# Designs tried in a protein design chat: VH-VL binders against Vacuolar sorting protein 39 (VPS39). Part 7

Target 1, 267 residues: Vacuolar sorting protein 39 (VPS39), of Arabidopsis thaliana (Mouse-ear cress) (q8l5y0r16to282)
Amino acid sequence: PARIDAVESYGSKLFAGCYDGSLRIYSPPESSASDPSELHQETYVLEKTVAGFSKKPIVAMEVLASRELLLSLSESIAFHGLPNLETVAVITKAKGANAYSWDDRRGFLCFSRQKRVCVFKHDGGGGFVEVRDYGVPDTVKSISWCGENICLGIKKEYVILNTANGTLSEVFPSGRVAPPLVISLPSGELILGKENIGVFVDQNGKLLQTERICWSEAPTSIVIQNPYAIALLPRRVEVRLLRSPYPLIQTIVLQNIRRLVKSNNAV

## First folded at step 19 (VH-VL)

Design t1 (from n3 with heavy chain S31D, light chain E55Q N93D)
Fold by OpenDDE, last read:
Structure t1 (fold): chain C 267 residues (1-267), chain A 122 residues (1-122), chain B 107 residues (1-107)
Amino acid sequence: as target 1 above (267 residues)
Amino acid sequence: QITLKESGPTLVKPTQTLTLTCTVSGFSLSDYYVHWIRQPPGKALEWLGVIWSGGSTRYNAAFMSRLTITKDNSKNQVVLTMNNMDPVDTATYYCARDYYDWPGVYYYFDYWGQGTLVTVSS
Amino acid sequence: DIQMTQSPSSLSASVGDRVTITCKASQDIDNYVAWYQQKPGKAPKLLIYDASNLQTGVPDRFSGSGYGTDFTFTISSLQPEDIATYFCQQYDDLPLTFGQGTKLEIK
């Protein structure tokens, strides 16, 4: 089977973006759908394979439920209608993009391409309009909306990009082992990764000094499933309560974990 | 008051294993990174490795095969273990705290132990 | 590994003199350089971080500058208590590496 590089949940289904550019759709067994209140270990079954979904490996996907769209990051950023998966739009300028952030409330997409940050707005139909194009001093490693501004992990530091004037404000240096990691919280706050530390900042990038999560290892990704933060570590998943003092709740040792996705009340 | 103090044998025979303990006070190991650095007599400093607040470690590749760093937060102790010691490993060994300004993690050092001279000789 | 080439290895100067030490990195490390003072029989003491920031409590006669590959440490007016060995350190990448050191003596 093709290597899976991206995962996303759509209802009860799982979308798997593969290295060969195919999209695999998995469904739960019918028995599991009958009683969602019971926790069962179920093996999802392959329902459909969409060959040639992309020409290059699918790096990331995100379901935009409010718009019935699937966002895919591959050679470029594309939007596909749900559930039919027809291509609705392709952001040509996003060719070579390495990271993106979607603001569902406002319908804004920001993405990074080398030393550029671009902003597109959904036009309410099937199109997107470019609204901003910023130059930044170095390659963007991570990106997230932060209110009306954009939080960037640039090289080895976190900065806030003011979308109104294009100015950058330094937040703090990142670590030297793990690349920058920006995670949005439902509250509007952000978690900025610094090695094994998760640092809380507000929507303006201001440090919340009373808040810090310490993982056992540097997470490659973090999924927020209130009231828990779930971190993907190199060889395990670590679950911590997203409340001070952020105690460890559970460690799940799993081999070859590559992606975490939020699905209903499951990860 | 913040303090670090190295303790252990000051004389080790070739091929034997060195075990040093760094005892800290004034801060919690659950919040800070602690590094090990050594300095051969009259020579430059060499970074050996670091143990993160979460317990994970990173080592200088030059020593990775024979170096282990562990800690016990409850005892405020970080332990360095280096096997197959050689006379070339004769040095003053330091433990040092990673510089701290919220949120921490800077990879330069604000507090050092006094160091302990370890001589490897038959 | 990133090499930090420090120069000179030793120097002698008079009280009141301006002293300059340099470190050259083998690659671009932005401003991720620290400088330490080490007196005989003592552990190193942090003087400068981020190439030019003076550590709290350190006299202002000490300073640092540089960005990229070339870094400079300066004592504007050498004092008798400044007799020590000075080291640069990079923290751009692991492993952390130090310069060879500069032994400073008073004439």
Scores: ipSAE 0.860, ipTM 0.932, lowest interface PAE 0.5, mean pLDDT 94
Fold by OpenDDE, fold request of step 23:
Structure t1 (fold): chain C 267 residues (1-267), chain A 122 residues (1-122), chain B 107 residues (1-107)
Amino acid sequence: as target 1 above (267 residues)
Amino acid sequence: QITLKESGPTLVKPTQTLTLTCTVSGFSLSDYYVHWIRQPPGKALEWLGVIWSGGSTRYNAAFMSRLTITKDNSKNQVVLTMNNMDPVDTATYYCARDYYDWPGVYYYFDYWGQGTLVTVSS
Amino acid sequence: DIQMTQSPSSLSASVGDRVTITCKASQDIDNYVAWYQQKPGKAPKLLIYDASNLQTGVPDRFSGSGYGTDFTFTISSLQPEDIATYFCQQYDDLPLTFGQGTKLEIK
C-alpha cells in the first residue's frame, strides 16, 4: 500500500490520506466492543480505497463533523461531503498552502501560502467566501486560530496576527531544533512549542507564565484529549495530564509512528 | 545562588575516555538546559552539546560519534563522556546553563562553571 | 556550520577610549548573537544577547549592534577592569559557534 501521510477519524472509521493521492477508509472489526469505557486493541480493516481522491499527496485532513465535511490539504484545500466524499468546494487561492486552521465555532478557515495568510468563511452551505488576505514578513510554518486572531509560527518566532487590522505582535522566539508548533486548547488558550517545552499563551499571545508543559523530547504533534495532552515524540508517545504540574501519565513506546488522531476518546 | 561545577580527571591518556561531571545547584535540571563547551588553551570556545530539560540531547556533529551527555536530575548532575581522547582534545571544559527568561531555551549562557582543564597526554 | 569571524584578534587601548569589536557571520543570522567577556583564568560572562540587549548587571558602557551578518560590540569608555578576551556567539542554528575572540589590553 501507498505511504500514509495523513490520518483522520470519522465516527468509528479511519481515513488515511496517501502519498499517491488515494484515500483509504478503514473500519473497525465488527466484533469490537461498543462499551467506550473499555480499552480495546482493534485491528482495523481496509474497507474502501478512493483512488484519485487528490492529484497530489494528501498532507492533512480534518473532519468537520458539525458541517459533515472533510477538509483535505493537498495541492489546495478542498472540502468533501461526508459520508459520500464528493467534492463540495475547492479553495483555489489555497493552491500551494502549507498549513491551515479551522475555527469550527465561527466557520472560518485560515491558511498560509508562502508569506500570505488568507481567511475564508463558510457560507453555511457548500461555499466559502474570502474575507481577508494578509501579507506577513516570512514564510509561515505553523498556523492556528486563537480567538478572533491567528497565531503564526514565522521563521523562528511566534506572532499573533490581529485579524481586525492585520498587525503582527511578537510572542516569543521559537526553538532552534524543532519547528514551530501551535496547538489549540479547548479553553481557548494555545500551547506553543519550544523544543521540548510547551508554552501556554492566551488568545492575545500573552504568556501564561505560571506554568509550562515539559516533554522528554520535542514533540512533532500534540493531541488534546481532555484531561490529557498526548504528544508524539520521535520514538514514543507521551501522555501528560493537562493540569499543573502536567505530570507524565504514560509513555508508550511505538516505532514508526507518524500520526496521532483523536477519535471517540481514543488516539 | 546558581552554581555549576565541573569535576573529573584532569589528565587522560590518548584513546581513553573522558568522563566529566557537572554538579549544579540553585536550579533544577528538570527545568533548564545545560551545555558543554570547551576551550583549548589560548583558543576559541567550542560548543560540544546540550542536554535538554526533558533529557534529550543535541551534539555538535564534530563530536557526535564520541560524545554522550546524560544527567541525573535527582543528583543535580550532568555527565559528559567523550571517547577516544586525543591530545588535540586538551582544553578547559565548561558546563553552562542555558540562559533563562520565561519560557527559557535561548542557546546562550548565563551561568558557567569555573571550568576544568583536561590534558590529554601519554 | 555558521562561522563567526571576529576582528580584531587583539586590541590595545587606553582607559577612556572607545573600543569596537566586530563579528561577521557566514550567513544571515538575524540578531541571534551574544557577546561574552572572559577574564584570564575565568569562565566567559554574558554581556550582550540578541545582538543589542544588555545583560542584567552589566555596565551600560557595553553595547552591541547589528543585524544579519555584521555585528558590533562596543565599550564606550574603556575601564581597567575591562581587560579580557571578548567573544561573539551565534545561536541561530546548531552547532552553536563562537568567534575567535578579541584580546583586549590596556596601554
Scores: ipSAE 0.856, ipTM 0.931, lowest interface PAE 0.5, mean pLDDT 94
Fold by ESMFold2, last read:
Structure t1 (fold): chain C 267 residues (1-267), chain A 122 residues (1-122), chain B 107 residues (1-107)
Amino acid sequence: as target 1 above (267 residues)
Amino acid sequence: QITLKESGPTLVKPTQTLTLTCTVSGFSLSDYYVHWIRQPPGKALEWLGVIWSGGSTRYNAAFMSRLTITKDNSKNQVVLTMNNMDPVDTATYYCARDYYDWPGVYYYFDYWGQGTLVTVSS
Amino acid sequence: DIQMTQSPSSLSASVGDRVTITCKASQDIDNYVAWYQQKPGKAPKLLIYDASNLQTGVPDRFSGSGYGTDFTFTISSLQPEDIATYFCQQYDDLPLTFGQGTKLEIK
């Protein structure tokens, strides 16, 4: 089997982005229309392999269902029409980008490459327009929208980039072991990683609450599926309620998972 | 009152396994990191390792083949196990609490145990 | 591993003197340095964090400065109760490492 670096769901289908640049599409078997009262694991089967979907490994994907688009990150950032996967836009300036964040409400994309943060806006017709470009002091390790501003993890620090004037405001240091991890909540607040601890801050990086979500290990990725927070840890996934004291609901022992994806079809 | 107290044998023989217990009071092991640090007589302090609030550990590479740190949150205990002791391991062993304030942990220590001298001798 | 080189190894001074102790890191560690006081037979006590910030309850005669590789700890007017060993600690990367200590004595 192919090495899989990104996973995303769309309707009943599962998309897998592979290291060789192929996109694999899995669907439930046609004979899997079983009675929901029967307890058996639904087995997805490979429907199609799109060889040469990208020339470089697919490192991230996101379904933008409200816009019928698939965002992919590989050599650059590209947008593909759904369901047919036709390429509708390629952000040429995003060649070499290592992280991105999408603001679905405004149709805004931000991404980082080298020591730059760039902002593009979807114009509604499949095109994208550059809005702003900012210099930052080092490579960005994690990026997320916070309101109309952008929270960045740089080296071992969290900062907020004011998109109106380009200034960086310090928030606090991240962990010494785990790289910074910025997660946006639907409400506009943030979870900032500090080793195994998730710290809740408002969109200005200020204290929201003293209670913190505590994972058994430092997450590499967190997905919010209200009322749950789903963290990818070494060798497993933890699911916790997003309500103090954030009790552990489920642990899933897995191998070779690189990144979490948000899905309408749930956790 | 926040306290940490190391307990265990003060004399072990070469090749034996050392087990030290750090008993904590006034704070929860579910919220705080606890570290083990030792000081050989007349020498600098040496960091041995840490157990995170969530239970995962990080060890100094110089000791990691012989070293295990575990904890029991309900008993307020952090346990250091060090295999194959040698006279060079003679030292005062401390447990210490990582500073913990919003937004999190800092990797310096606001409270230390008083230490326990462990002598490794035949 | 980041080496912390502390000097001097011992120091003798009179009450009221200004005392200065230095630590040099083997690489740039930003301001991630703490300073501790340890009296004989006692647990270490945190005095300074982030190179220059006083821990709560520490007298203001104690201070720290530095950034990058060179760090200084100062007692502005030595008091009799300040007899102790002082040491620095870096916390930029694991393993955490310590200076060898400076034994401070009153003349």
Scores: ipSAE 0.575, ipTM 0.805, lowest interface PAE 2.1, mean pLDDT 86

Design t1 (from n3 with heavy chain S31D, light chain E55Q N93D)
Fold by OpenDDE, look of step 19:
Structure t1 (fold): chain C 267 residues (1-267), chain A 122 residues (1-122), chain B 107 residues (1-107)
Amino acid sequence: as target 1 above (267 residues)
Amino acid sequence: QITLKESGPTLVKPTQTLTLTCTVSGFSLSDYYVHWIRQPPGKALEWLGVIWSGGSTRYNAAFMSRLTITKDNSKNQVVLTMNNMDPVDTATYYCARDYYDWPGVYYYFDYWGQGTLVTVSS
Amino acid sequence: DIQMTQSPSSLSASVGDRVTITCKASQDIDNYVAWYQQKPGKAPKLLIYDASNLQTGVPDRFSGSGYGTDFTFTISSLQPEDIATYFCQQYDDLPLTFGQGTKLEIK
C-alpha cells in the first residue's frame, strides 16, 4: 500500500497524495453520494490512480473551489484544473518551498523557501505573477496570510511580514518543543501555537485577548470548523469549542492519524 | 501570593522509589507549567522535567526511564516519582513555576519552592 | 543537549568592584538565557531573562548581555548582600541546562 502524505476533499471525492508521487482518487458509494447533509457510514472506493502526478512526494494539497483548481505542494507548487487535473501552472520559483498559504479572496499565494518569502498573484486565468520577494532572518516553519500581511513562524518566534515594504514585526516567541503553528480564522484573526497553548492575534500581530485555548498536548495541526477547533494531537484528536473558555467537547482516540482536512461540515 | 512547597521523605534507601509532592498556591496548575529541578550538594542545577498546563510531560532523557511527573489540578499538587534511587541522586529537589508573562511558556523560572533535601543512603 | 560553560567557577572581589561572569553556549541560542542568584540554603532567584532583561524588583546594578553563544552577567558595584552563587540557564531547547555556577565571595 502506498503511503499517503496529503489528503484533500473535492466534492464527494477524496484526493490522496502519495509518497510515490501518485494521486489516488476515492469516491463514495453511489447510494450515499446524493445528500452530503446526511450522516452515512460510507466505504470509499478507489476510483482512479494518477501515476506520475508528481515526481516527488506530494506534501500538501488544497482545493481552490472558487477557481476550480487543485494546489499541490511537492517539488514545487503547482496548480491543476479540476476535475481533469491537467497542470495549469507551475510556480518555478517555489522549487523547494516548505510552506504556503493561499488567500482565496484576493487570489494571492505566499510561500516560503527556507529564509525567503515570495508572493504571487493569480491573474484570473491560468497564470500567476510574482509581486513580492523578501528575505527573512531565519527559516520559515509556518506561514499564513493575515489580512494583507503574512504571519510567519520563524525558528522559534512569530513575526508579521509587511507585504508592502518587507518589514518584520515581532509578535512573541514560540514554544521549544512544538514547532510554530499558525492557524487562520475565518474572522481574519490567527491562532498562534505555543506548545499546548493557542494564542489569538489580529492581522497586525496584536494579542486580541487574554484568553487562550489550552490543549492537552501540543497539536501538530488545527482545523477550524466553526464553532469548533479541532486539533490533531500525537495520539488523538481533541475538539474544543471556539468560544470562551474554549472547553473540551470531545476527544477522539484514533490510530495513525497524520492529517486533518476541512471539508463541508466534515473533518 | 504565589508559593510552591516541596514535601516528601528526606531519606530514601537505595533502589527505593522517591515520591515528592509540590503543593502550589496563588495560581492554577491548569494555567502554568511546573518544573522539577534538583541540585546535588555544592553542585550545579539539573533540570528533571516539566508538566504542562494541559497535563503533558517532558523529561530529561537522563531520567526518562525512571521519572514520572503527574499532577492534580484540583489539589494544586504536582507529584514527582523517581524509581531506583541511588546515592548519586542525593540532592535538593525543587519545584519551580515556569515564568509567566502573557502568553507564557518561557522555560525559565520566576517562582521556586524552598527545596527539599533528599538523601539516599542505606 | 546544549552545554552552558560558565566561568569562572569562583570569584572573590571587594565591595564596589565590578564583577563579570561569562557563559558560553555550545550552540547558537539567540538570547534565550536566564541568570539566577542563589544564596546559601535558598532557592535560586531569577535576576535576568532573555539575556539582558532585568527581572522586576532586581537592583539595576545587575545586568546581562550577549546573543548567540557568548553571554555576560555583570554586577556594576558589588554589595555585601550579593554574596551568592550565580547560574546561567539556557531555554532554547530541552533539556533545559544550567551553567556550573560561579561562587562569589567578598574580600
Scores: ipSAE 0.708, ipTM 0.868, lowest interface PAE 0.8, mean pLDDT 93
Fold by ESMFold2, fold request of step 23:
Structure t1 (fold): chain C 267 residues (1-267), chain A 122 residues (1-122), chain B 107 residues (1-107)
Amino acid sequence: as target 1 above (267 residues)
Amino acid sequence: QITLKESGPTLVKPTQTLTLTCTVSGFSLSDYYVHWIRQPPGKALEWLGVIWSGGSTRYNAAFMSRLTITKDNSKNQVVLTMNNMDPVDTATYYCARDYYDWPGVYYYFDYWGQGTLVTVSS
Amino acid sequence: DIQMTQSPSSLSASVGDRVTITCKASQDIDNYVAWYQQKPGKAPKLLIYDASNLQTGVPDRFSGSGYGTDFTFTISSLQPEDIATYFCQQYDDLPLTFGQGTKLEIK
């Protein structure tokens, strides 16, 4: 039982990124003819372990289904082809990166490392090309694309990096207790965390709506799975509807959750 | 009209537990943070803790071991409980509303209760 | 914990005088300072937030300034009703902390 730090789904399979750098792949059991009147519970079965998938713990993964790629963050950022997991690219400049954001529409990757934000573009084949590199005044705590620009949580502030000219525009201060958290919506707009409150802003950091989403605690991560927002809190997960007044739909008490994932096969 | 009012005993003996209730009106506890602050006679104000709109709490480390803040949104009440009272805990106790506007909370106070003096003596 | 050192502890001034009170933070707190007025037997009243912004309904003779560690609060022309204790509060980090207060008296 290896410690799992990242989870993603691909089709019927479940990918688990482990602390030892291995990737475990789980599948549902093979179906067999069954009496239709009997209820069957299915559990995922370990299909394969890819030892040495990464030298360092896998701390984040994302399935890029439209491109048949698996993005992973460990010592650096790597891309593997799906379903066979052949290495497609390793972003050497992303060694030591602490956060990333992928824009699937444009094939753009941004990541933060120390006091830098770097942008790479998928060239349509197996390669990635550096587009720009920007200096920022402090370490980035949270990062997300907002349109063609990038929203950053730095120190206790939110700013928007204009990718065309490299300027930073202030949005507002984050919370005093919780670190900044930037979440993009499918529309390209943003939710910015301020303690337990999620504030909705447009792609320029301007007020999108006056009503806010309120969690019971400050989330460490939020996944958007329309029409739901799913927040990872201390020792639990909350699910809320993404329509005002954002009612609580479900609370799940789980031990040792480190990552929320978006699944194409939810439910 | 927005109001906060502290209620509870004004005299407590050493080692006893103090329970104070802040009853609020004119705003929802689901939307606002409420803090407890005390002022010992002739001394600076001391922040005790806060309960967030979502129900989670943060406490001043100096009081954390004996302090509990809870609330009941339907009753418009925020409750302070302090165990093991000592004469040095003699103070006027206030509840106060955190200012709340776009984009959120600010950690300064736009409305305070009238305060209640709690004396701890044997 | 962030310490707020306020000075003076007390002062006397005449009606019409300019009064200045200072707070010094033990670390950089940007502009996260509020100023309160507390009259005897009453709860504090917010006057200034974000170091320099006047709360709604507060007379414009009150002002504040500062950034980083050094903050000032000014009454440009003292009025008789301004007799009170004034104190600062930082809100850059928890626990929230307050200056010890400045008791303002009329000569």
Scores: ipSAE 0.549, ipTM 0.794, lowest interface PAE 2.4, mean pLDDT 86
Fold by ESMFold2, look of step 20:
Formats: structure tokens, sequence, C-alpha cells
Structure t1 (fold): chain C 267 residues (1-267), chain A 122 residues (1-122), chain B 107 residues (1-107)
């Protein structure tokens, strides 16, 4: 069983992107909980392993349900048709990209590569067209749309890139240990990481609320699935309710999950 | 009233383990970072490490092999354990609170304990 | 580790004098510098953060400036109660590091 670096859901299934380049697909057994609004701990069964899904480790994935596409980030950014996973587009300029953000409403993709931020637009078919390319002062560590602008974690700071003119506006410093982590909420507001805490700001990077979400460790990624925030930490996943005081709902120990995957990974 | 108070032995023998307790009041350890910093006599302050609000720790690599910081939120206590004490470890030991204004997490300190001098000698 | 080199190590001045203390960082640390005052037998007291911002409750005769590697701390008009050791701290990267200190005395 390979290290899992990215997770996403599609229908009742779970997709796991692995550092060996494989994609693993899990489905629930027949005994799943009947209340979809409550988080229940279930043991998913490995349905399929797509060996060689990508040449490099899969570091991020996103299901674009409205478009029936799976976005993957590995050596480059690729789009795959669902449910069959056929490759429909590869963004060749994104080779070596380390982060991306998708705006589903507009069909816009932004990604970072070294000291560049690039914006592409989905043309409605299987292709993408370049819209903008921006220089930034250093390597982008985290990136997310905030309205029509882009919030970036660069070095140890958060800034907002104005997409109309390419200027950067300072927000505040990130942590000294953990890399910057920018998460957009469905409302367009942001959660900005500072070590183990998440700070809530508006689309302009200004104070939204005093309350902060406090994880046990610094998350490497966070997925928002209302009403929950799901954080990937070293050796575990924490699920918290996205309502003050953001109580811990569930902890999932990754080692236990790996053992269940091993028993069902016979190939 | 926000306070931090270091307590523990003031004299240890070489090779012994030092255990210091920082007792805090006026704030919650679940919301604040606490650091340990020491000052050898007549010398600059040395940062030892920090325990985060969520319980994770970070240590100065110079001390990492013999340093442990733990806490008990319900007892309002942060504990420093330092193994294999040596006369060069003679210093005043402080616990200090990370500055806490929005957005938080600054790595400079608004409240310090009074400090406790620990002498290491045979 | 980021070294903070502080000058002078000792300084003697008269009440009413302007005093200046400097810190140099071994690398670019933007404005991530704090300044502290420490009286004998007491814990340090935060005076300045982010190189130039005055901490609440600190008299405005204290000030700081600098960006990058060179930082300056100033007392515009020295008062008798300002006798203390002053030092800088960087917080750009871990481990946190401190200047050696400047012992300030009244002539």
Amino acid sequence: as target 1 above (267 residues)
Amino acid sequence: QITLKESGPTLVKPTQTLTLTCTVSGFSLSDYYVHWIRQPPGKALEWLGVIWSGGSTRYNAAFMSRLTITKDNSKNQVVLTMNNMDPVDTATYYCARDYYDWPGVYYYFDYWGQGTLVTVSS
Amino acid sequence: DIQMTQSPSSLSASVGDRVTITCKASQDIDNYVAWYQQKPGKAPKLLIYDASNLQTGVPDRFSGSGYGTDFTFTISSLQPEDIATYFCQQYDDLPLTFGQGTKLEIK
C-alpha cells in the first residue's frame, strides 16, 4: 500500500491518489449509515487500483462534478472524464506545477510553477486556453481563488494577487514552521493557516471573525464539505464542525486505514 | 491577571535530569503557545522550544536530543524536561506566552514568568 | 541559525540624552524583530515588535526602525528608570535568536 497524498469523493466512492502514481478507488460496504448529514466512521473496501495513473506522485485531486471531470495534479495538471477516467486534457504549461485552484463557476484554473502564477479557462470541450500569466516574488506554497482574485502563500506570508493588474496586496505573515495554507470557503471567504490554527478572513484578507479553528497539529491540507472541515495531519485525519467553537467530531488514524486497504489490495 | 510561574529544583548535579513546571493563570493553554527560554549568567537568551495550543512541540536543534516539553491543559501546567544536565546549562529558565492579538502566532512574547535560576554543579 | 549581532555591548549616557542601539541580522529577516528591556533580576519586557511598532503601554520615547538586516532602537530622551539591558530578537525563522544585549547605565 502506497502513501496516500490526495483524497476525493465521487458519488458513494472514494478516490485516493498515491505517491507511486496509482489511483485507488474505494466503495462502502452494504452497511453504510442511512443519514447522509451525519458523519459516520465506515470501513471502505478497495474496489479498483489504477496502476500507472500518473508518472509522478499524485499530490492533489478534485472532482468537478458539474462537468463530470476529475482534476489531478502530479507531473502536470490533467483532466479525466468520469466515471471511466479517460484523459481528456493535459495542461502542458503546468508541467512542474506545485499547486492549483479551480473556480467551477467560471471554469477558471490557476496554478503556480516556481515564481509564476498562470490562469487558464476551460473552453467547454476538452481544452483549456491561457488567459493570464503573472510573475511573483518567490515560490508559491499555497494558492486559492478568492472571488476573481487569487490568494497566495509566498515564503512565510499571505498576499492577494489582483488578477486585473497583477499587483500583490499584503494580508499577514503565515507561520514560521508550517508552510502557508490557503483554503477558500464556498462563500468566497478564506481560512489561512498559521501553524495549527486556521484564521478566517474575507475575500480581501481582512478580519472576518475573532474565533479560529484549532487543529491538534498543522494541517497539510483541508477539504471543506459543509458542515465539516476535514484536515489531513501527519498520521491522522481530523474532522471538525464548521461552526464556532469548531468542535472535533472525529479522528481517523491513517495507519488503521492503511491496514484495511492492505487486506483488500490483493492484485 | 495573566501570570506564568516557573517551579522546580534550583540545584542539580551533572548528568541528572531537570524538570521544571510552568504554572499559568489568566489564560487557557488550549488557546495559547508557551515557550521555554533560558539565560546563562551574563549571556544572551537562548530559545529552547515551544508547545503549541494543540499540543505539538518544536525544539531548538541544539537541545533537541535531551529536551521534552509537555503540558496538561486542565492543570494549567507546561513541563520542561532536560536530560544530562551539564555545568554549562546553568541559567535562569523562563516560560513565556506567545503574543496573542489577531491573527495570533507571532513568536515574540508579551508575558514572561519571573524565571528560576538553575545551577548545575557537583 | 540566524545570528543577531548587537552593538554596543555597553553604553553610558546622561538623563535627557538620545541613545541608539543597533542589531544586524546574518540574513534578510524583513521586519521580524522585537526589542525587549530587562531590568536586573526581572523578566524581559516587550517594547517594540515588527521592528517599529510600539507595544501598548510603552512610552513613546522608545522607537525602532529597520528592514532587512539592519535594525535600530532609540530612546529619544533618556530617563532614570530606563537603566536596563536592552536586546533584540528575530522571529523570521526557528530557532528564535537574541542579540547579546546592551547594558545601559546613567552617567
Scores: ipSAE 0.634, ipTM 0.831, lowest interface PAE 1.3, mean pLDDT 86

Design t1 (from n3 with heavy chain S31D, light chain E55Q N93D)
Fold by ESMFold2, fold request of step 23:
Structure t1 (fold): chain C 267 residues (1-267), chain A 122 residues (1-122), chain B 107 residues (1-107)
Amino acid sequence: as target 1 above (267 residues)
Amino acid sequence: QITLKESGPTLVKPTQTLTLTCTVSGFSLSDYYVHWIRQPPGKALEWLGVIWSGGSTRYNAAFMSRLTITKDNSKNQVVLTMNNMDPVDTATYYCARDYYDWPGVYYYFDYWGQGTLVTVSS
Amino acid sequence: DIQMTQSPSSLSASVGDRVTITCKASQDIDNYVAWYQQKPGKAPKLLIYDASNLQTGVPDRFSGSGYGTDFTFTISSLQPEDIATYFCQQYDDLPLTFGQGTKLEIK
């Protein structure tokens, strides 16, 4: 059974990390072209499934395109070579981590486990060295770099951890139903989830713009591949443009339905 | 300027299905959550459920087996459907708008409809 | 479900009196409490949010306080137009739940 907990994009493909530890790879249809006068949404097609990609459910993923690596979080944090997905490195201290964020510019990794946030730096030789370790008041549910600081979703709140001194500054409460979700934009700004609403804030948690990105349901994961935002929802993947008003481009149903009453070709 | 108005039958018989329509004006259903809440005569308010701006719903577990909330953004309508009505379901039914300000929704209500009393009896 | 226990269930006071109503939550709900006024035959009206913040257009004789499990609503100087039933509501978690109400009368 293919429960999807993580999604990421690589080139034109979508990666879906599954609860059973498999990785599913989706592609757009071949030779897809449309008459400008026709309105249609392309659907992604399952290209392959990598069984046994990890021993435990895949919680999060990130493509590090400049380094041709896939970062994955399951039992620990691991780096995988692209395109073949061979394991290159594992961060041993991240065993039991539930969330992470990578700062590609600086080569910094932060992750959370229990009530700690740990920072590692790439040492230039395929290894990582610990830089700092911070205590936080509760389990971190979502984490992302924001400049040199770290934005955290803890309980039902968003806070910013100052990495220089370890202090936490409150941003605003998250949703009552969905857990906090912090997503970094390539610009260094953030999208913070509040139920099905994505709120845009700067690196200090201040309002960046009043326009929001709204999904049909609260996402469990979002990946950014310009010009698109790709959200994992309970039963589907939604793709939207990262430009106001953030129109829905495509919906991908992860479990094809059987039509018991054949009266339509649903769109 | 901002209004919500409940409409539908005021009398239903036991086992029948209740359908109430909340017609809204002054705000967009694509931006706001709308809730249904009822008040039995002389008793506390009971939250029934919510429909999110994106169309997904959350229901009070006590009612979810027989409760459906839907909407039509273009008609400015939110519809409550409640199956298998019983005399204990006699109440004033309200629709209410979720308070919305930076950074979003709050799960308390700044505008309510006037309410409609629904009596369930033979 | 989070239970909101409100007291007293009814209260009689004179114009000018200070009136106090309490709600107790069955668990820590931080400051996620709203207070409503409901006049006879009318829908509830929001007075207080986040336990202590006054809604726009609400007279400053109304106030709220509390954090965690114990919350207080106060009318500093009762006016004739304040005859109503008052409710607390928690919004820390779903289902949203309400206090049983306090019916306020003027004697």
Scores: ipSAE 0.372, ipTM 0.714, lowest interface PAE 4.3, mean pLDDT 84

